# VHH binders against UPF0159 protein Ta1429: the designs that were tried, part 24

Target 1, 206 residues: UPF0159 protein Ta1429, of Thermoplasma acidophilum (q9hib2r271to476)
Amino acid sequence: EKVRLIKYSNEREEMQKVLALLMYPFAEDASGIISRIKAMELSEASAILERIRDLRKNRRMKVGRPFEAVNYVFEVTTNYGAFRDLQRHRFLSIVRKPLTVSYGFDVPPIIAKMPDLSEEYAEAMKDAERVYRIIKERYGAWIAQYAVPFAYRYPVVFTTNLAEATYFIELRSTPQAHFDLRDIAIRMYNEIKSVHPSLAGIIKFV
Key: E = the ipSAE of ESMFold2; O = the ipSAE of OpenDDE; V2 = 0.75 times the mean of E and O plus 0.25 times the DockQ between their complexes.

## First folded at step 20 (VHH; framework vhh_3k1k_2)

Design f3 (from z3 with G50A S55T; at its last look DockQ between E and O 0.86; V2 from the best seeds 0.65)
Fold by ESMFold2, look of step 20:
Structure f3 (fold): chain B 206 residues (1-206), chain A 122 residues (1-122)
Amino acid sequence: as target 1 above (206 residues)
Amino acid sequence: QVQLVESGGALVQPGGSLRLSCAASGFTFSSYTMRWYRQAPGKEREWVAAITGDTGLTSYEDSVEGRFTISRDDARNTVYLQMNSLKPEDTAVYYCTKDYYKGNEIYVSDYWGQGTQVTVSS
């Protein structure tokens, strides 16, 4: 799978954490606000989150730091070119395994529409795999990785929080974003939505 | 030992309706988020719908929202996917999964059953 959600936490508990952090600066007493939040019905908590969402008028208005309290673990399997762009986001965990030919490669959509060119592309990828295997046999996997074309895929595991995920998703889901990153962003959004339907509402500009 | 069995897949005409079932054994159903995925020929598996355990909140992938409804019957330990206004693009094998707990953290399953085939063509 291109994007797998690996781990998340119970939504009610995560909403309680976010609300506690949002409301604490305005509370007269810390224990009082915590008690109110614990007693809160899901519908009341969701309504407060909707008000917070409504205050965001455009994607340049970031979600607040309280949303950093909600964490996710993802595994993304994508080509190396897209991974280099992912690495520029500070929340990405680094995978130290060498690149390999084991996870297959992506064919650009424009090439995929042309049968003869698709065949030439696939043959070029097979040639690169052959070179990779020769180098790996003689010099090991770390050196051989430099023979792996950027079109080949590999998995990366990373953790992120809802604030960072919102920023990434809203930035990369636009039509101007490169297809690979846009697809990853939309798939991450769908995974968050599937487990945190109330909190996912904060991701407004998808 | 967790076992999920999908059923109800069939050949249907475009615009038709179908109800899929996912029967569970080996766990208490009500505590877990349950999900439907699908995989069309030559494509990667895609999330379709989810229903959360303790809150019962539902969510859907954009292309099926308004057409599909996920529901659960905790007494029968079964999750359903009601599929209306079916299109040829809905043709796929449909899978049911559950998430699971380790302490305070919830993990998404990487186990897949046989699934149930849905084919939409005229």
Scores: ipSAE 0.549, ipTM 0.827, lowest interface PAE 1.2, mean pLDDT 84
Fold by OpenDDE, look of step 20:
Structure f3 (fold): chain B 206 residues (1-206), chain A 122 residues (1-122)
Amino acid sequence: as target 1 above (206 residues)
Amino acid sequence: QVQLVESGGALVQPGGSLRLSCAASGFTFSSYTMRWYRQAPGKEREWVAAITGDTGLTSYEDSVEGRFTISRDDARNTVYLQMNSLKPEDTAVYYCTKDYYKGNEIYVSDYWGQGTQVTVSS
């Protein structure tokens, strides 16, 4: 699976946190906010979030600190080449294992269109695998990473919050984004939407 | 033991309708978010629809929104997917899944049914 949501929190509770934080700048103290949040109906909470969404007029308008309170854990599997681009998003707390040849590899679309070239490409990847195994046997998995081509799939786990996820998704879902990252972004959005249908509304520009 | 059993898949013509069912057992059904996924041949699994256990809200992937409806019957421990205006691109094996709770955290589970085949073809 290319994108897997691993962990999230109850949407109602997450909405309450976000709303409480949104209200804090306008409140005398936290106690008053807590009372209001506890008394708030789900429909009212959702309506407020919709209004917040509607205030965002473009992708450059960030959703703000309150949405950082909502956290997710993802496992994402892309080729190592694409991962290198993913890694540029510093606010994703990525935890990764050593590179390996165990998860298969991607074939570039241009190569995939040509059967003969595809076969040659596959053979090259097999050669790399062979070299990886030799190195791994002699010197261990850590050193063997040098033999792993960019095309090989590389599962990683990262933690992120809704604010950062919004930024990533809205940025990488654009037509200008690399197709691998665009796919990841859209899948991430869908996973979030699947568990947080109200909160996902804040991700407006997908 | 947690069990999920999908049913209702069939061959239908474009524009047709199907209703899928996912019968769940082995857990307190009403507490969990239920989701439908689908996987077409040679493609990655994709999310289709979800219905939350905590808020009862529904959500849909954009390509099926307005055509599909997810619902649940907690008394029967069953989640449904009503599929209307079916298109050839809806052809896939459809799976249902649930989440699981661990303390105050919710995890997406690896529990899947056997799936049910939906084929849309003229």
Scores: ipSAE 0.609, ipTM 0.853, lowest interface PAE 0.8, mean pLDDT 92
ESMFold2 (binder alone), look of step 20: mean pLDDT 81; pTM 0.812

Design f4 (from z3 with D54E; at its last look DockQ between E and O 0.84; V2 from the best seeds 0.78)
Fold by ESMFold2, look of step 20:
Structure f4 (fold): chain B 206 residues (1-206), chain A 122 residues (1-122)
Amino acid sequence: as target 1 above (206 residues)
Amino acid sequence: QVQLVESGGALVQPGGSLRLSCAASGFTFSSYTMRWYRQAPGKEREWVAGITGESGLTSYEDSVEGRFTISRDDARNTVYLQMNSLKPEDTAVYYCTKDYYKGNEIYVSDYWGQGTQVTVSS
């Protein structure tokens, strides 16, 4: 599956944590802030987050450090080219396997529309698979991974937080983004929205 | 063991309506976020709608918002998806799912049942 949300935490508790961190600089008393926030109705907490969302005028305005307190674990299965670009977003913890030919490869949409070119593309991928298997047999999987073309897929697991996820999603969901990254970004947004409908509101430029 | 059974899928004309049901057993239903996903032939499975446990907040993927309504009946351990103004693009197998707790963390299920087929065709 291309994007899977693996792990998250209860939204009400995460919202309370974020609000406490947002409000602390303006408080006389830390315990008073926590007490007030725990007493808030969910609708009131959501309304405060909506006002904070409205203060962001463009995607270059980051959501602020309190949103780093909300964490997610995702698994993404995509081609290596797209994953390389994911890595540039500095996710906190990435676990990956050596590259392999076992998960298949992506065919770019332009090539997929052209039957003769699709056949040539698939033949080139099969040639790379053959070379990979020869190298793997002789020198092992770790060396063989260098024969794997960028179009091949593999799963990676990473952790991120809502602030970093917001930045990535807003940057890569635009029509100008590479198709693979845009699709990943939109799918991540939808997964967050599905479990954290109130907090997902901070992700404004999707 | 937890059981989720989807039902209510049918053939419907464009513009029509359909209500899907997801009957749940083997867990305390009211505590869990429940979600609907769909998968069209040859496509990735995609999130459609969700409803949170205890808080009851609903959320929808953009293309179905305003047309679909998720709801839950905790007394009957059932989640519903009311689908109105159906379009050919809504043709898919629809699945429901629930998350589970491991200690204080919430994990998303990786089990998929048979689902229920919705076909929107002239």
Scores: ipSAE 0.647, ipTM 0.870, lowest interface PAE 1.1, mean pLDDT 84
Fold by OpenDDE, look of step 20:
Structure f4 (fold): chain B 206 residues (1-206), chain A 122 residues (1-122)
Amino acid sequence: as target 1 above (206 residues)
Amino acid sequence: QVQLVESGGALVQPGGSLRLSCAASGFTFSSYTMRWYRQAPGKEREWVAGITGESGLTSYEDSVEGRFTISRDDARNTVYLQMNSLKPEDTAVYYCTKDYYKGNEIYVSDYWGQGTQVTVSS
């Protein structure tokens, strides 16, 4: 699975946190906010979030700090080349293992269209695998990473929050984004939407 | 033990309709969010629809929005996917899944049914 949501929290509880934080700048103290949140119906909470969504007129308008309270854990599998771009998003707390040849590799679309070239490409990747295994046996997995081509798939786990996820998804879902990252962004959006249908509304520009 | 059993898959013509069912057992059904996924040959599994346990809120992937309807019958421990205006692109094995609750934390579990085949073809 290319994108897997691993962990999330109950949407109602998450909405309550977000709303509480949204209200805080306008409240005298936290106690009043807590009382209001406790009394608030889910429908009302959703309506407020919709209003907030509607206030966002473009992608440059960030969702703000309150949405950082909603956290997700993802496992994402893409090729190492694409991962190198993914890791530029520094607000993703990425945890990763050493590179390996165990998860297969991607074939670029331009190569995939040409059978002969595809075979040659595959053979090259197999050669790299052989080299990796030799190095791993002699010098260990850490050194063997040098033999792993960019095309090999590289599963990683990262933690993120709804604000950062929104930023990433809206940025990388555009036509200008690399197709690998665009795919990841859309899948992430869908996973969030699948478990947080109300909160996902804040991700407006997908 | 948690069990999920999908049914209702069939061969249909484009524009046709199907209703999938997922019968659940081994847990308090009404408390859990249920989701449908699908996987076409050679493609990645993708989310199709979801329905929350607490509020019954529904959500859909964009390509099925307006055509598919997810619903649940808590008394029967069953979640449904009504599929209308089916397209060849909807051809896939459809799976039902349940989330795993651990206190206030929710994990995406590997509780999947066997799947049911939906084929849309002329």
Scores: ipSAE 0.869, ipTM 0.949, lowest interface PAE 0.5, mean pLDDT 93
ESMFold2 (binder alone), look of step 20: mean pLDDT 82; pTM 0.824

Design ser2 (from z3 with R35S D99S Y107S; at its last look DockQ between E and O 0.02; V2 from the best seeds 0.00; counts 0 for: pae E 21.1 > 2, placed apart)
Fold by ESMFold2, look of step 20:
Structure ser2 (fold): chain B 206 residues (1-206), chain A 122 residues (1-122)
Amino acid sequence: as target 1 above (206 residues)
Amino acid sequence: QVQLVESGGALVQPGGSLRLSCAASGFTFSSYTMSWYRQAPGKEREWVAGITGDSGLTSYEDSVEGRFTISRDDARNTVYLQMNSLKPEDTAVYYCTKSYYKGNEISVSDYWGQGTQVTVSS
């Protein structure tokens, strides 16, 4: 539930859109190409996508603009520190909530390895929660969010397309990426693969 | 045409202070989150600090929090980074950039200036 794919379309229809956009510049008749693509078996369409994947020799070679036609809506719940880094990327639409204590908090890995420090950290988070609740009751949630430490989780809903998702996933799934972003990237990949197994093949460098 | 011009970088001793400026043009400055990034030799560019448009909320990378302060002057289309208690690890080229709303989305610009060099050494 850290990453949830909440909106997507039928894969066959999405593949048809991508193939139509790929083939149209070379067609004499748009209706003819569309008709052939609609009649195409899913396995044949998947094979074409795999050939396109093979043309990408490294992650610097971006996927083509036809893949911008495949759209997704994700909900990602992560700490505010990771959200700051996530917002550096081009997502087509984003909705954010004010910070709150309702989604729990993350413990940095370095702190998690130290039991006494982890306990002290958790006590600090609980104290901040108490302050947040007092301020929220008196002054409302927007003001109270300033009492929320950055380790608390922050739900974000955003819209992206397959081309941008591919770029983000391939960039942030590398071991050099911040752990939280790498985790988000891998989970996004798995969500796309689950509902669009053929289209997910374009995401080559995971 | 988006233009971002960073200035104020210098050679300073550890513990010293600098103020960086970024003059922006070619977009509606007050509507964008402005951010500072830095890139040390041989490393990837990393986010340092950000300040939202309109509401002025600030955020900082952990290693600079408490030492650096981001601010903006919307009348002058300028974002600043006040850097105190500088350490050798802060040595880098510093860049500013915009983030923007496109509908309900925040996006980070592909447009980067030349940057300004900050060097912290004895």
Scores: ipSAE 0.000, ipTM 0.086, lowest interface PAE 21.1, mean pLDDT 79
Fold by OpenDDE, look of step 20:
Structure ser2 (fold): chain B 206 residues (1-206), chain A 122 residues (1-122)
Amino acid sequence: as target 1 above (206 residues)
Amino acid sequence: QVQLVESGGALVQPGGSLRLSCAASGFTFSSYTMSWYRQAPGKEREWVAGITGDSGLTSYEDSVEGRFTISRDDARNTVYLQMNSLKPEDTAVYYCTKSYYKGNEISVSDYWGQGTQVTVSS
C-alpha cells in the first residue's frame, strides 16, 4: 500500500481538543471550556468545524495552531526520486531506513507508453539490482545504497499534524506539483478522511 | 448543500459531437477538481475526465483522449465536456462529480449529479 495511516486518535476526542483550543482565546479559563466541550453534541462540534472550513477562502489561509494538536503517523512508499522531493517538506518528521532494491520500482508513465523502452528500462533496473546485491554482499547495505536508482520504491514513516497535513495536501494536490507527490497527497487525504471525516473537512482545497 | 446538475445529453450518430454541461452549487467551485464519469448498461461506472480547480489541469481516460475535452467556467460554476468523434461505445449515462485529483489521473468523487444520457447510434 502506497500510503498507510499507522497511528491516529479518536476523532471525537481530537475534535474536542481542537474546539477547546479554538475557544480558549474567548474564554475566561480552560476549565469552563472543558465543561462546555464535554457537554457539546458531536453534531454541534461538526457544525463548528464546518463553519471554520467555510471561513477559509483560499489555500493561503492557514488552519491555525489548534489543528496542530491532531497528530498522525504515516507510512508512505514512493520511489526514491519522489521521496527526495517529499523530504523537502521539513515539517514532516521522517524516519527512514537505508535504500534497498527489495520493494520494486516504478516505471515513469512516459516510458511505460513505449513498450521497447519500457522493457529496456526494466532490464536496466534489474541490472542495478544485481549490482546492489553484489555490493551489499561484499561491502554491506550502507555502501550498497549508491547502486539504488531513483525509480526504486522507498518506504518511509513520518509523523505530522493536521495543520501540516493540510498544508502539504493542499499544496501538493495542485497541478504544479509532481504527479507522484500529488498522488501521495491525495492518498493521505483519503486516509485522514476515512478515520476523521469531520476533521478532514478542514482540508478544503484538494 | 452541494448540488450538481448535468445537461446536454442526447441521441447522436456516430462521428457526431455533444457538449455536456454541469452546473454546480453549494461549494466554492473554483477550489475543487471536477470530473466526469460515465456508466454504460451492465458496466461499472468509469472515470472519463478531470480538471483541477486552480490551474485547470486536465486528464482523460485513454479511450477518450484526443476526442473529449473537459473545461470549466468558474464564473458560472460550470464544468463542460466537449465530446467529438463519438462512438457507439461512448453510450452511457454521464455524471458530473465534485472530486479531487489523484496522481495516477484517477479522481475520487464526493458528490454526484443525477446524470445525463448520451446515446450514440446509427
Scores: ipSAE 0.000, ipTM 0.165, lowest interface PAE 16.9, mean pLDDT 90
ESMFold2 (binder alone), look of step 20: mean pLDDT 79; pTM 0.798

## First folded at step 21 (VHH; framework vhh_3k1k_2)

Design g1 (from y4 with V97T A98K T105E; at its last look DockQ between E and O 0.81; V2 from the best seeds 0.76)
Fold by OpenDDE, look of step 21:
Structure g1 (fold): chain B 206 residues (1-206), chain A 122 residues (1-122)
Amino acid sequence: as target 1 above (206 residues)
Amino acid sequence: QVQLVESGGALVQPGGSLRLSCAASGFTFSSYTMRWYRQAPGKEREWVAGITGDSGLTSYEDSVKGRFTISRDDARNTVYLQMNSLKPEDTAVYYCTKDYYKGNEIYVSDYWGQGTQVTVSS
């Protein structure tokens, strides 16, 4: 699976957290906020979030700090080449494992359309795999990483929050974004939406 | 112990309708968020619709919005996907899944049914 949501929290609880933080600047004290949040109906909470969403007129208007309180854990599997672009997003707390040939590889579409070339490509990747294994055996997995081509799939896990996810998704879902990252962004959005239908509304420009 | 069984898939013409069912067993159904996914040939599995356990809120992938409706019957431990105005691109195996709750933390579950085939063709 290319994009997998691994962990999240109950939306009601997360909404309450976000709303509490949103209210803080206007509240007398934290106790008052807690009382208000406890007394608030879910529909009211959702309505407030919708209003906040509506205040965003473009993707350059960032969501506030309160939304950083909502956290997600994702596993994303891309080829190493695409990962190199993904890792440029420093707001993603990426946990990496050493590169390996264990997860297969992607064949570029232009190559895949040509059977002979596709076969040759596959053979080249297999050769790389052989080299990887030789190096790994002799020098360990860490050194063996040098033998792994960009085409090989590279699953990583990262943590992110709703604010950061919003930024990433809105940025990389644009037509200008590379198609690999665009796909990842859209899938991430869908996964968030699937579990946090109200909170996902803050991601407005997808 | 946990089991999900999808049903209702069929061959239909474009513009047709289907209602999928996912019968769940082995857990307290009402507590869990249920989601529908689909996988077309040669494509990655993709999220279609979800319904939360706590609030019953629904959400949909953009391509199915306005056409599909997810609902649940907690008394029957069943989640449904009403699919209207079906298109050829809706052709896929449809799967149902639940999440795993651990306190306030929720993990995406690996529990899937066998899926049900939906084919939309003229």
Scores: ipSAE 0.870, ipTM 0.950, lowest interface PAE 0.5, mean pLDDT 93
Fold by ESMFold2, look of step 21:
Structure g1 (fold): chain B 206 residues (1-206), chain A 122 residues (1-122)
Amino acid sequence: as target 1 above (206 residues)
Amino acid sequence: QVQLVESGGALVQPGGSLRLSCAASGFTFSSYTMRWYRQAPGKEREWVAGITGDSGLTSYEDSVKGRFTISRDDARNTVYLQMNSLKPEDTAVYYCTKDYYKGNEIYVSDYWGQGTQVTVSS
């Protein structure tokens, strides 16, 4: 699958951590604020998050650093060209796998609309697969990586936090974003929303 | 030992309704987030709806919001997806998932069952 959420934490506990970090600079003592936040109803916590969301008027207004306390691990399988664009985001930690032909390839939308060219493209990708397998058998996987066209998918595992994920998602979900990154951004947003419905509300400009 | 079994898929006409079920065995799912995904032929699997374990909060992908309702029955270890006002675009195999805990961390299972086929024919 193109985007897979691997790991997250319990939303109520994460919300409590974020609220504690938001309120701590203004608290007289840590014990009092921790106790208050632990006792807080989910609806009250959600209302505070909604107010923070409302204060963000545009995508350039970053969410606060307390949201860095909420962490996710994702696996993204996308073509190597899109992967290189993903690497430009300094906030993402990336653990990568070797290039291979095992994950299939993508057909760019402009080529997919042209049946004859789409067929030629697929045949070229199949030829590259054949060459890769020959080189791998004779010289090993390291050298064979050089035979893998950018259209082939490349799985990576990376960690991120809600603050950086918000920035990435809001930047790359716009119509101006490249189609590969836009699709990844929207899928990441949906994965976060599926497990953290309250916290995902901070991701405003999707 | 842990199993998720989807059921309730059928062929229906546009505007029709279906209720999907996802029955769990081998665990008490009340503390786990449960989610529905779907996959149409030739397309990527996509998230549809979720319900959190300890808070019961529901969430929906934009295209199904207002038409689909996720719910669960902790006593039966079953999650449901009520689908109303079905459209041809809802045609897909529907899957449910659950996650597992390791301490405070929650890991998404890489297990996918057989799913249940929903076909909305115009």
Scores: ipSAE 0.621, ipTM 0.859, lowest interface PAE 1.2, mean pLDDT 85
ESMFold2 (binder alone), look of step 21: mean pLDDT 82; pTM 0.820

Design g2 (from f1 with D54E; at its last read DockQ between E and O 0.83; V2 from the best seeds 0.79)
Fold by ESMFold2, last read:
Formats: structure tokens, sequence, C-alpha cells
Structure g2 (fold): chain B 206 residues (1-206), chain A 122 residues (1-122)
């Protein structure tokens, strides 16, 4: 799977936490906030989130720090070239593994359209695979990864929060984004929407 | 011991309707988010619809919004997907999933059943 949601938390509880953090600067004490939030109907909580969504007029208006309290764990599998660009998003905590040939490789659309070039590309990938396997047998996976071209796929598990996810999704879902990252952004958005339909509303510019 | 069994897939003509069922056993149904995914030939599995356990909120992938309806019957431990205005691009194997709690955290299932085949052709 290119994008897997691995872990999230109950939406009602996450909404209550976000609302408590939004209200805290204006309250006399935290205990009063918690009581008020617990008494709040889901429709009231959702209406507040919709108001916050409406106030964001463009993607440069970032979501507030209270949304950092909503966390997700994802596994993303994309070619290593795209992963190098993905890792530039410093808001993502990454758990890494060595590069390997085990997950297959991507063929760029331009190359896929040209049969002779596509065949040459596949032969180059197979040559790299042969070298990788020889080195791995002799010297282990960490050394062998240097023989793996960037077209090979690289699974990574990372954690992020709703504020960081909103920024990434809104930045990379534009038509101008690299197609691999755009696809990842849209798939992440759909996974969040599937489990957090109310909170996903804050991701406005998709 | 969690079991999810998808059923109701059939061959239908474009514009037709179909209702898929996902029967669940081995857990108390009402606390869990349930989701439908589909996989067309040669494509990755993609999310279709979801329904949350605690509040019953529904959500849909953009291409099915307004045509598909997810619902749950907690007494029968069953999730349904009502599919209206079916199109050839809806042809796929449909799978249902449930997530599970571990303390306050919710984990997405990595179990996939056999699914149910929906074919939309003229």
Amino acid sequence: as target 1 above (206 residues)
Amino acid sequence: QVQLVESGGALVQPGGSLRLSCAASGFTFSSYTMRWYRQAPGKEREWVAGITGESGLTSYEDSVEGRFTISRDDARNTVYLQMNSLKPEDTAVYYCTKDYYKGTEIYVSDYWGQGTQVTVSS
C-alpha cells in the first residue's frame, strides 16, 4: 500500500482536547474548561471547528497550535527519490530502514510510454538488483543499500500531527506538486477523513 | 477472534443499485470505526466510505459522495454499503475493515478478507 494509516485516536476525545486547548488562554482555570467541554454536544463542537475552517481564507493561514495535539502514525511506501523530498518536511518523525530491492521500483510515466527505453530501464534496475544481492550476501544489508537506485520503493513509518499534516497536504495536493507527493498527500487526506470526518474539515485547501 | 464477511456483490448494469453487507463477529460492534475499501484490477486498494463507532459520523471518498451510503446495524453486527447510480469505474472487489482499540489508541486493521466482487457493465 502506498499510504497506510496505522494509528489514530477517538475523534470525540481529540475534538475535546483541541477545544480545551483553544479555550485555555481565555479561561480562569483548566478544570472549568474540562467541565464545559464534556457538557458540550458534538454538534456544538463541530460548529466551532467549522468556524475555524471558515476563517482560513487561504493556505498561508496556518492552523493553530491546538491542532498539534491530534496525532497520527502512517506508513508510506514510495520510490526513494520521492522519499528524499518527503523527508524534507521536518514536521514528520521518521523511522527508517535500509534501502532494498524487495519492494519493487517505479517507472516514470515518460519512460513507460517508450517501449525500448522502458526495456533498457528495467534491465538497469535488474542489474542493480543483482549487484545488491551479491553485496548483501557478502557484507550485509546496510552496505548493500548503496547499490539500490532511487527508483526502488522505500517504506517508512512516521508520526505526524493534524497541524503538520494540514500543512503538508495543502502544500503538496496542488497540481504543481510532484505527482508522487500529490498522490501521497491526497491519500493521507482520505485516510484522516475516513476516521476523523469532523477534524478533517480543517484541511480546507485540498 | 474477529471475523468480517463481505457479501452482496453481483453483476449489475450502469445506473443500477446494489447493497453490500459486512457481517462481523468476535467483538462488540458499536465502539469501532468501520470502513469500506475497494480494489479494481491492476490498481491499489482505495478507501470508499467510513462510519465512526462512537457517533455514527459518515464520510465518503469524493467520487462516491452522493451515490453511496454507509450504515450500521449494531443489533445485527453488520455494516452496509448502499451503492446507487453505479458506474463501470465502480467495478472492484469490495472489502470491509474494522479498527481496534489498544488503550486509548486506535489501530487500523491489517487483516483483509476475501471481499465481494462488484461488476458494472453494459
Scores: ipSAE 0.668, ipTM 0.874, lowest interface PAE 1.2, mean pLDDT 86
Fold by OpenDDE, fold request of step 22:
Structure g2 (fold): chain B 206 residues (1-206), chain A 122 residues (1-122)
Amino acid sequence: as target 1 above (206 residues)
Amino acid sequence: QVQLVESGGALVQPGGSLRLSCAASGFTFSSYTMRWYRQAPGKEREWVAGITGESGLTSYEDSVEGRFTISRDDARNTVYLQMNSLKPEDTAVYYCTKDYYKGTEIYVSDYWGQGTQVTVSS
């Protein structure tokens, strides 16, 4: 899978956390906030989040620090070329493994539509694989990375929070974004939405 | 042990309706968020719909929004997917899933049934 959610927390607890943080600037102390949050129905919590969502008029209006308290762990698989673009988002805490040829490769769309060229492309990738394996055998996996073309798929794991995810998703889901990252962004959004339907509402511009 | 059994898949015409069921056992059903996924031929598995255990809130992938309805019957340990206005692109094997819960921490699991085949064709 291109995008796999690995770890998250239950939405009720996360919502309570976010709301508590949102209320903190206006409260006398944490105890009062906690009491109020505990007494709050989920429907009310959701309504508050919806209100916050509605206040956002564009993606430049950031969701704020309280939403940084909601954390996710993702495994994302893109080709290495696309990963290099993903990596530019430094707020993602990416954990990498050495590049390998074990996960297959992507064929660029412009090439994929031409059968003959697509075949030639595939053969070139196979040649690269052979070279990779030779180098790996002689010098190890770390050095063998140099032989891996950008087209090869590269799974990575990263941690992120809801604020960061919101920023990334809203930015990379736009038509102007590269199609690889747009796909990743949309899939990430869906995964978040699948487990956090209320919180996902804060991601407004997708 | 945890078991998920999907059923209800069939061959239907475009515009038709179908109701899928996922019978769950081996865990406290009402506590879990349940999700439907689907995998079309040659495509990756994708999320379709979800319903939370705590609040019963529903969510949908955009392409099925307004056409599909997820629901749950906790007394029967069953989650449903009502599919209306079916399209050929809805053709897929549909799976039901739950995750691993450790307190408030949740780990995505690979609890899948065998799936149920939905085919939309003229």
Scores: ipSAE 0.877, ipTM 0.952, lowest interface PAE 0.5, mean pLDDT 93
ESMFold2, look of step 21: ipSAE 0.656; ipTM 0.870
ESMFold2 (binder alone), look of step 21: mean pLDDT 82; pTM 0.820
OpenDDE, look of step 21: ipSAE 0.832; ipTM 0.938
ESMFold2, fold request of step 22: ipSAE 0.639, 0.661, 0.641; ipTM 0.869, 0.877, 0.864
ESMFold2 (binder alone), fold request of step 22: mean pLDDT 81, 81, 81; pTM 0.809, 0.816, 0.813
OpenDDE, fold request of step 22: ipSAE 0.873, 0.859; ipTM 0.952, 0.948
ESMFold2, last read: ipSAE 0.645, 0.651; ipTM 0.869, 0.874
ESMFold2 (binder alone), last read: mean pLDDT 82, 82, 82; pTM 0.826, 0.823, 0.825
OpenDDE, last read: ipSAE 0.872, 0.875, 0.871; ipTM 0.950, 0.951, 0.950

